# VHH binders against c3ng28: the designs that were tried, part 46

Target 1, 373 residues: c3ng28
Amino acid sequence: MLIIIRPSGEIALKSPRSRRNFEHTLANNIRSVIKEGKIWRSQGVLFLEVNDNNKNIEELSKVFGIASFSPVMSIKSYNNNLEDIINKAKEVFAEIVKGKIFSVRAKRIGSHNFTSLDVQRKVGEALYPFSRGVNLENPEVEVFIEIRNDVAYFYYKIIKGPRGLPVGVAGKTVVLFSGGIDSPVATWMMMKRGSIPVILNFNLGGSVHRKFVLEELSVLRKWSGGHKLKLFIVNGTDVLIKLSQIEKRNRVVMLKRVMYKVAERLCDKANAKSITTGESLSQVSSQTMTNLYVTEYGIKYPIFRPLIGFDKEEIVELARKIGTYEYSIKLPEYCAISTKARTSVELDEVLKDEENLNIDYEKVLENSEVIEI
Key: E = the ipSAE of ESMFold2; O = the ipSAE of OpenDDE; V2 = 0.75 times the mean of E and O plus 0.25 times the DockQ between their complexes.

## First folded at step 16 (VHH; framework vhh_7mjh_2)

Design w8 (at its last look DockQ between E and O 0.34; V2 from the best seeds 0.00; counts 0 for: pae E 2.9 > 2, framework grips)
Fold by OpenDDE, look of step 16:
Structure w8 (fold): chain B 373 residues (1-373), chain A 119 residues (1-119)
Amino acid sequence: as target 1 above (373 residues)
Amino acid sequence: EVQLVESGGGLVQPGGSLRLSCAASGFTFSRYYMSWVRQAPGKGLEWIGRIYITGDTHYNPSLKSLVTISRDNSKNTLYLQMNSLRAEDTATYYCARWGRYLSDLFDSWGQGTTVTVSS
């Protein structure tokens, strides 16, 4: 089976050099995910030759950088023979248009002695006897012919990809991953923009917390374009015992700061240039404008919050789409960061607490469990 | 009044085992998370582990193989079973209550019970 894969429209807008790089990365990601067949680039699209269509459809549907893809039939058109195209169209599309209102869409790349309009008209005429009629504006079935140089491709299924950019083109980001609903979605969104996530989890719930985090990451791995996910699991116990030494009202915000500080160290180690969180503005008391300000104060790397403007329902919808929702909702409440935080913590107070705590963030990271998924 | 009273500490030889108990009163024991922490002489507090309302446990990874936390809600008692004790395990062991939120972390402590591991 041959599949035509169309890169995201964003890729086409890039400079020629960048475009080639993005397409190359996309091809590599597809190769890594499919693990069979042959893939090659030609004239702005990718071709994938595979044996198993159903499995591949599911896998391709999760490869960022794909706008759409289509299983195709193809013939080599020798000497610009339009009759061969018409005959193949009848063979491929007669049953598809049978008893239906249909339209033919054709495009061509290269030099030919016929136009795309000619192809549409002649193929339309040839298919008309099998159909209930032609409607260009609102057909029941649309069939497609792409003529690329001396090869004609026939298809009627267009499967939408996830779009975005190929994972890897944007570098690495350290993700503060809690295992709740939000952090997997945030991770997914960053992958969609071409970043490779490096996962940082503070285990606050023990084996159960670990279990669900791994489950969620297994789901996300299907979206990673074949890139392995590195997970750092920090011993939350050590951090929490230290937090017991500061005022109760500041503990949640301080925990977040500790997470950011450790993430900063991980960025250095992993050559990541950003930190990503699942925070949403005013979703919880710890995520007020003021607390966000205080929490990230002094962090060297940009902090991306892809969900900052999303409401809870939107995030849940995305989680369902991604496939992480079913695991996230099973995470026990005690594994989550407390939602009862002071709505406005003073920066000076937090900085003072931070100084007093004197946490060795590097050591915290060094003591983490490292897993590759 | 919330009260936590640890017991079971004492002198034990290296390689020995010890079971500590914490008797809770003054609150609905079954509705709270409970923790064990310890403090060795001259060192800071170390979290041993926590047991949740559901009975699930969370241990310090450094101590997981040596300790087991359990609870008996009918007796309002928290337990810490320690095996293969080493000199480094010499410390005062505390029982602490923790509510559902981080703000409730260790909101009540016992007086502690001292464990000395020595030959």
Scores: ipSAE 0.531, ipTM 0.813, lowest interface PAE 1.2, mean pLDDT 93
Fold by ESMFold2, look of step 16:
Structure w8 (fold): chain B 373 residues (1-373), chain A 119 residues (1-119)
Amino acid sequence: as target 1 above (373 residues)
Amino acid sequence: EVQLVESGGGLVQPGGSLRLSCAASGFTFSRYYMSWVRQAPGKGLEWIGRIYITGDTHYNPSLKSLVTISRDNSKNTLYLQMNSLRAEDTATYYCARWGRYLSDLFDSWGQGTTVTVSS
């Protein structure tokens, strides 16, 4: 089975050099996901030849960088002969349009002695006797002919891909991954922009917490374009105990600052240039404008918050689509960071407390458990 | 109505061993993380270790070779086993319950039981 794969429009609009790099990365990612196929690039699309397998098609629909793909039938190495195209179109499409209102869409790449409109008209005329008529605006069936040089491709299905950029083209980001609903969605959104996530988890709940984080990452692995996901698990207990020295109402923001500081060290270690969180403005008291400002104050890497403008229902909808929601909701409540914090902590108090705590962030990271998914 | 009552303290010789108990009531014991914390005379609080609801443990690195925390959910009891005791282990030992959110730390404490390590 032959499949035409159409890269996201964003890729197609890049300079020739950039487009080649992005298409190459996309092809490599597809090879990693679809193990027994032949893939090649040709004039703005990718071709994948593979055995017919519903699993392969489902996996392909989760590769970032793909706008759409279509299984095709073809006639190869024919002289640019419109009659051969018309005859093949009848063979392929007659049963498809039988008894239906249809339309024909054609496009061409290369030099031909006919136009796309010629193809549409002639094929439409040839198919009309099998059909109940044509309607260009709202057909029951739409059939497609794509002529590339001396090969014509015939299809009637267009399967949507997730779009975005190929994982790997945008460098690495360290994701603060709590295992709740939001952080898996933020991870997915960064992969959609071509970034490779490096996962940092502060384990607050022991083996139960670890279990659900691993299950969520197994789901996200289906979207990673074949890239393995590296997980750093920090035991958060020692950090929590140090927070006993801190005024209770400031502990949540301080804990998050510790997480950001450890994430900075992981950025250095993993050669990542940003930190990503699942924080959304005003969703909970620890995520007010003031508290987000205090949380990131003085951090040297940019903080990406892909969900900053999302409400909870939008995040849940994405989590269900991604497949992580069912695991996130099973995490015991007591394993989570408190959602009840003072809505406006004082920067000066937090900075003074941080200095007095004198946490060795590199040591915290050094003691992490490292797992590759 | 949460109650935590420590017992088993007393005088022990250097090098000796001692097991402390904490009887818990007024809550579903098996659903909570628990800790032991100690305070030597005139000193600040020192966290000893934590036991998770699964029975896993995590100890203060400076103490992990000397202590074992366990729980018996059928008896609603938390235990602290201490070995190779030294004079510096003289302290009041407290049983503490972790709060509903772990970032809130401890929400309930016992009255403490005093351990004195002396010849």
Scores: ipSAE 0.383, ipTM 0.764, lowest interface PAE 2.9, mean pLDDT 89
ESMFold2 (binder alone), look of step 16: mean pLDDT 85; pTM 0.858

## First folded at step 17 (VHH; framework vhh_7mjh_2)

Design x1 (at its last look DockQ between E and O 0.42; V2 from the best seeds 0.55)
Fold by ESMFold2, look of step 17:
Structure x1 (fold): chain B 373 residues (1-373), chain A 119 residues (1-119)
Amino acid sequence: as target 1 above (373 residues)
Amino acid sequence: EVQLVESGGGLVQPGGSLRLSCAASGFTFSRYYMSWVRQAPGKGLEWIGRIYTTGDTHYNPSLKSLVTISRDNSKNTLYLQMNSLRAEDTATYYCARWGRYIDDLFDIWGQGTTVTVSS
């Protein structure tokens, strides 16, 4: 079967050079996801020829950069022969409109001796006898004819894609990935903007924690446009032990600062230009405006918080849509929560404690386990 | 009553081996991460390692080739095996339970058992 794939409208707004790059990246991503198909670009769309439509539809529905796609039938017009188009439309659409109120939509790319309206009217006339009638505003079924130069394409399904930008066009971001509900959603949102996530996990829950992080990443891998996900696992227990030396009320913010500092080093190593977290403003006491300011103070890379304005219910809804929620709720409890955390820690106090702890962030990263997914 | 009771300490020769035990009671031992921590004379506390509920471990990097932490959840017992002991391993060894909260990393401690490595 042949599928017409419509890139996100956002891609069409790019400069000609950027648009070509984005379309190439999209095509490469589709080729990586749909390994047994042929893909080519033509006049603002992509065509994909594949054998298995149900499995491929599910996979295409997760490729960022796709606005929509449609399985099509086609003919090559010898001389833009409208009668050939009408006859093929009857062959393809007669059973589709049978007993239904329908409409015909036509689009033309190139030069033709007929208008789109001519096509709509003539095909509508030819299909009318099979139908219960025509309604251009509220049809039960809508059939489409897209004439591109000397080829006419016929379809009646428009399957929505996830939109966004192709993964790979926006560089890399290091994601602080705890494996809770929020960090997988933040990862997904950054992929939707074309970013390749580099995953940094501070393991505090041992082999069970590791297992569910890997499960969540295998789900996210289905959304990565064929890009592998690189995971760096640090055992965070060593950090917790060092934190026993500081005031209890500051420990959560300090733990996050250590995570940010290690993420900063990973940005250098992986050539990433940002750090991403799943933090929402005021969701917990450690995430007040003041505490987020202290947490990121002095970090040289921008911190992206795609969930900063989301409430928990909104995050959970996205997590279910993405498919990571069911794994996130199975994480073991581990020692990273405080009943004594301040809502407003003191910056100078935190910085002094940080200096005295003298954590070697490079060594923390060097001791990581590295996995590709 | 929640208790951790260490045993197995004593005098050992350099190069010798020793196995410490920690008997846990008053809580569901199998649901908690555990650690051994030691304190040499005149020194601060030194964390030895953590054992998770499933039996996997993470050790202080400076000690990981020298020690083995294990647990028997059916006996509510934590173990520390030490080999090739040196004079610097002389310390009081504590069994500790990881709490839920970062506020106090260990919420229950034993009283300790003393190991002396000397000729």
Scores: ipSAE 0.590, ipTM 0.853, lowest interface PAE 1.8, mean pLDDT 90
Fold by OpenDDE, look of step 17:
Structure x1 (fold): chain B 373 residues (1-373), chain A 119 residues (1-119)
Amino acid sequence: as target 1 above (373 residues)
Amino acid sequence: EVQLVESGGGLVQPGGSLRLSCAASGFTFSRYYMSWVRQAPGKGLEWIGRIYTTGDTHYNPSLKSLVTISRDNSKNTLYLQMNSLRAEDTATYYCARWGRYIDDLFDIWGQGTTVTVSS
């Protein structure tokens, strides 16, 4: 089976050099995902030759950088033989338009002795006897013919891709991954913008927590454009025992700050240039503007919060779409950090506590479990 | 009065096993998470693990293979089973109450029971 793949519109807006790079990355990602197929670029689109169509359709639907794709039939049309195109159209589309109001859409690239309108008209005429009629404005079915040089492509299915940018084009980001609903969505959003996520998880719940984190990441792996996901599971025990030594009101904010500090170290190690979190403004007491300011104070990498302006319902909808919601909701309640965090912690107090705790962030990271997914 | 009292410590040979107990009083034991923590001489506190109200457990990965935490709510008692003890396991062992959230982390401690692993 042959599939024509249309890159995201925003890729076409890039400079020629950038566009080529993005398309190249997209092609590589598709190769990584599909594994058994041939892919090539031609005149702004990608062609994919595969044996198993159903599996590939599902996989392509999760490859960022794809606007849409279509299974196609193709013939070589030598000497600009419009009759061959018409005959093939009858073969391919007669059953599709049978008993329906239809329209023909034709596009051509290259030099031909006929126009797209000619193709639409002649093919329309040929298909008309099989149909209930033609309506260009409101058809029940549309059939498509794309002529590219000496090859004509026939299709009637247009499947929407996830759009976005190919994973890898934007570099790496360290994601503070809690396993809740938000962090997987944030990860997904960053991948959609072309980032490869490096996952940092503080295990605060034990084996069950670990299990669900892995499940969520397995889902996200389907969206990663074939890129492996590297997971660092920090022993939260070492951090929690230290946090017991500071005031209760500061523990949640301090925990977050420790996470940022460890993430910062991981950025250095993984050559990531940003930290990503699933934080949403005022979603919980710990995520006030003041607390966000205090927690990230002094962190040398930008902190991306793609969900900062999202409400909980919106995030849940995205999680459902992504497929992580079903796992996230199974996390036990004891995995939650707090519902009673102070809404405003003083920076000086946190810095003093930080100094007193004297946590070796490098060691915390060094002692982490590393998993590749 | 809310209190935790550890027991079961003592001298044990390398390779031996020991079971510690922690008796809770003054609060509804079954409603709280419970934890074991130890402190070796000259070292900082090390968290061993905790047990949830559901009976689920969370262990320090470094000690997971050597310890089992359990609880009997009818007796208001927390247990720590330790196997294959080593010299480095010599420490004072504490039980601590743990609330649901980080804010309630280790809010009540016992006085500790000392375990010495020596030939």
Scores: ipSAE 0.603, ipTM 0.841, lowest interface PAE 1.0, mean pLDDT 93
ESMFold2 (binder alone), look of step 17: mean pLDDT 87; pTM 0.868

Design x2 (at its last look DockQ between E and O 0.85; V2 from the best seeds 0.00; counts 0 for: pae E 4.0 > 2, framework grips)
Fold by ESMFold2, look of step 17:
Structure x2 (fold): chain B 373 residues (1-373), chain A 119 residues (1-119)
Amino acid sequence: as target 1 above (373 residues)
Amino acid sequence: EVQLVESGGGLVQPGGSLRLSCAASGFTFSRYYMSWVRQAPGKGLEWIGRIYTTGDTHYNPSLKSLVTISRDNSKNTLYLQMNSLRAEDTATYYCARWGRYLNDLFDIWGQGTTVTVSS
């Protein structure tokens, strides 16, 4: 089976050199995901030749950078012979339009002795006897013919892709990945913008926590365009013991500051230029405007919060779509810590506590377990 | 009165084994997570591991092969089994109740039991 793949419109609007680079990355990602096929670029689209099966369709539907794709039938037309096109159209489309109101859409690239309108009219005439009629505005079925030089392509399905940018074009981001509902969604959203996530997990729940994080990453791996996901697991309990030495009301913000500081060091080590979290403004008391300001104060890398404007129900809906929700809700409660904090903390008090704790962030990261998914 | 009392400490030869107990009273033991923490002379606190209400455990990676934490809810008792002991394992060992909320971490502590590893 031959599939025409249409890159996201955002890619099509890039400069010629940038577009070529993005399309090349997209092709490589598809090649990594669809191991048994041939892929090549041609005049603004990609073609994939692959064995006919549902697995390939499902996998393509998860490759960022694809706007849509269509299985096609094709024929070479010697001297641009319109009769060959009409005959093939009947072969492909007769059963599709049978008993239905239909329309024909045609487009051309190259030089031909007929117009796109000629194709639409002649194919429409040839298909009409099989159908219940034609309606250009409200058809039950729409069939398509795309003529590229001396090859005509025939399709009637347009399967939506996830759009976005090919994973890999935007560099790396370190993701603070708790394994709850929000952080897998934030990871997915950054991949949609072409970022490669480097996963940092503060393990609070031992081997059970680790197991669910790995399962969630296995799901996210289906969306990574064939890029492996690198996971750093740090011991969260040593940090919690140190935090028991400061005022209770400041502990949540301090824990997050420790996470940000360790993530900062991981950015240096992994050559990442940003930190990503699943935080949403005002969702819980630790995520007020003031608390977020204190949490990121003095951090050297941009903090991206793709979910900052989302409510919980919107996040859950995305988590279900991505496939991580069912694992996130099974995470035992002891893998998460209560996020109740006063609505505002004092910056100077937090910074003083931070100096007194004197945590060696490089050591915390050095002691991490590293896994590649 | 909520109380945790450690026992089982003492002098042990290098390479030896020791089992510590922590008797809990004054609260519903089966509903709380429990932890072991130690402090070597002149050093800071070091967590050893934690056991959840499900029986699942989470150990300090540097001590994982040395220790086993278990609990007996019918006896309100927490246990720490230590094997292949070294001189650096000399410390006071504390039993601690784990609050489920960050604000209540290590909310109840025992007095500690001293373990000395020496030839």
Scores: ipSAE 0.255, ipTM 0.670, lowest interface PAE 4.0, mean pLDDT 88
Fold by OpenDDE, look of step 17:
Structure x2 (fold): chain B 373 residues (1-373), chain A 119 residues (1-119)
Amino acid sequence: as target 1 above (373 residues)
Amino acid sequence: EVQLVESGGGLVQPGGSLRLSCAASGFTFSRYYMSWVRQAPGKGLEWIGRIYTTGDTHYNPSLKSLVTISRDNSKNTLYLQMNSLRAEDTATYYCARWGRYLNDLFDIWGQGTTVTVSS
C-alpha cells in the first residue's frame, strides 16, 4: 500500500534549508516508527510504501510533523492520457460514490495537456451514473485525484495527523516527570514542538510509582517519532530525609528546587538546553508565582512550563487524548508532592537552607537508575 | 505522649540476621506511614525503607535485597528484618513516623537501637 503524507503547514513556512532539514527529520522519524516500509520525499510531500495499512495508520497518527496522510492508489499515466485517469477513477471510486452525492477534487503538479478542472469534469461525468448526483458545495463524499508528473494518485480518505514539528528538530529537554497527570502532558507538548525529552523522575512511592511512570512513558514513546526515551529515576526518599532537617514550611519548595538543581546537572550530562515541568500557575500552593521564582532562582537553563496557563480540566482532556490519563489517575496519593506548601517562601530562607543541606546533586544523579524506553 | 521505642539491636556476626522492633504509642499507629532510618558512625542518615498504611513497602534500592519491613497494627509495632548482615551495616537504627505531607515528614523519631556487625 502507498500512503501520501503531508507535512505540517508550519514546516512549509520555513526557509528552504530549514524546511529540508525538517522534512528529512520527519522522514527519518517515520522510518523509525514504521519499521517495514519505504519512504521518500517528493515535491513537498512524503510517500510511504507499506504492507500493513491499519497498523501504520495508527502509528502515523502519532507522528508529529504530519498534517495529514492518505492511502492512495496510483497509476502511471504515460503521454498525459486522461482516459487512463478516468478509467482508473471509475475503478477506484465507483463503489465509493455509489448512491451518494459526490464531488471530485483534482490537483496536478507538472506539465500536462489537461487542467485540474478538466480532470474534475471528466471524472465527474464518468462517476455520475453510479452516484445520486454531484454537489460541489456540500457533497456526501469527496474523491481526490492528484497528478504528479506522470503518476496519478487516487484517494478518498484524508486522515489528520497530530501536526507540530518532527521530534528531534528542537534538541533535548530534561523533563521533571512526577507521574501525575500534568507531567506526561507537558512532555507530550514539548515533543510536539520537536523536543526530545530526557525524563527525570524522583521516586517517592517505590515499585508502584516506578510501574506507573514506566507505563506512562510507554504511551509517550508512541509519540516520540521513534526516538528512545531515556529515564533517570532518582531515589527521592534520600532527598526527603535531608529535607526533614529544614523548616517544615520550606520543604515542598525546597524539594522542587532540588529537582531543578538535579535537572540542571542532567542537562549538562545529556546536552539538553532546557528543563520542562508540568507546573500550572496557582494550581497548587507550591506553584504560586513567588514560589516559582524562588525554585527557579539561579538555574542556568530555561524552564519551560507548557501548562502554565492551562486549567486542570484542559490538562485532563489532553491526558485523555494522549492516553496517559488512565495510568496517571492510578498513581497512589502518597506518590504526589504535597499541596500544603507555603504560598510564599522567602528566597533568602531557601538559599540558606540549600546551603545548609549541602546536597551533592551530581551524586544524586549518579546514583539514579537509568532506563531506556 | 507520642513516642517510638526501638529494640532488638545488639552484636551479630557477619552473615547473621536480626529483627528490630519499634513500639509506637500516643497516636493511632495504623493511620501513619512508618520508616526505618540508620546512621553509621561518622556517616549521615541513610533511609532504609517505608511501609504504608496499606502494608505496601518502599525500600532503598541499595538495601532492598537485605531488608524487609512489616507492621502489626494490633500491636502498634513496626519491624525491620535484616539478613546477611555485613560490617558496613553497623549503625544505630531508628524508626520514624512518616507524616502524610512533607510538612510532617519524619515528625517523630525513636531513640534508636544499635546494631554491631563484627566477627
Scores: ipSAE 0.536, ipTM 0.817, lowest interface PAE 1.0, mean pLDDT 93
ESMFold2 (binder alone), look of step 17: mean pLDDT 87; pTM 0.874

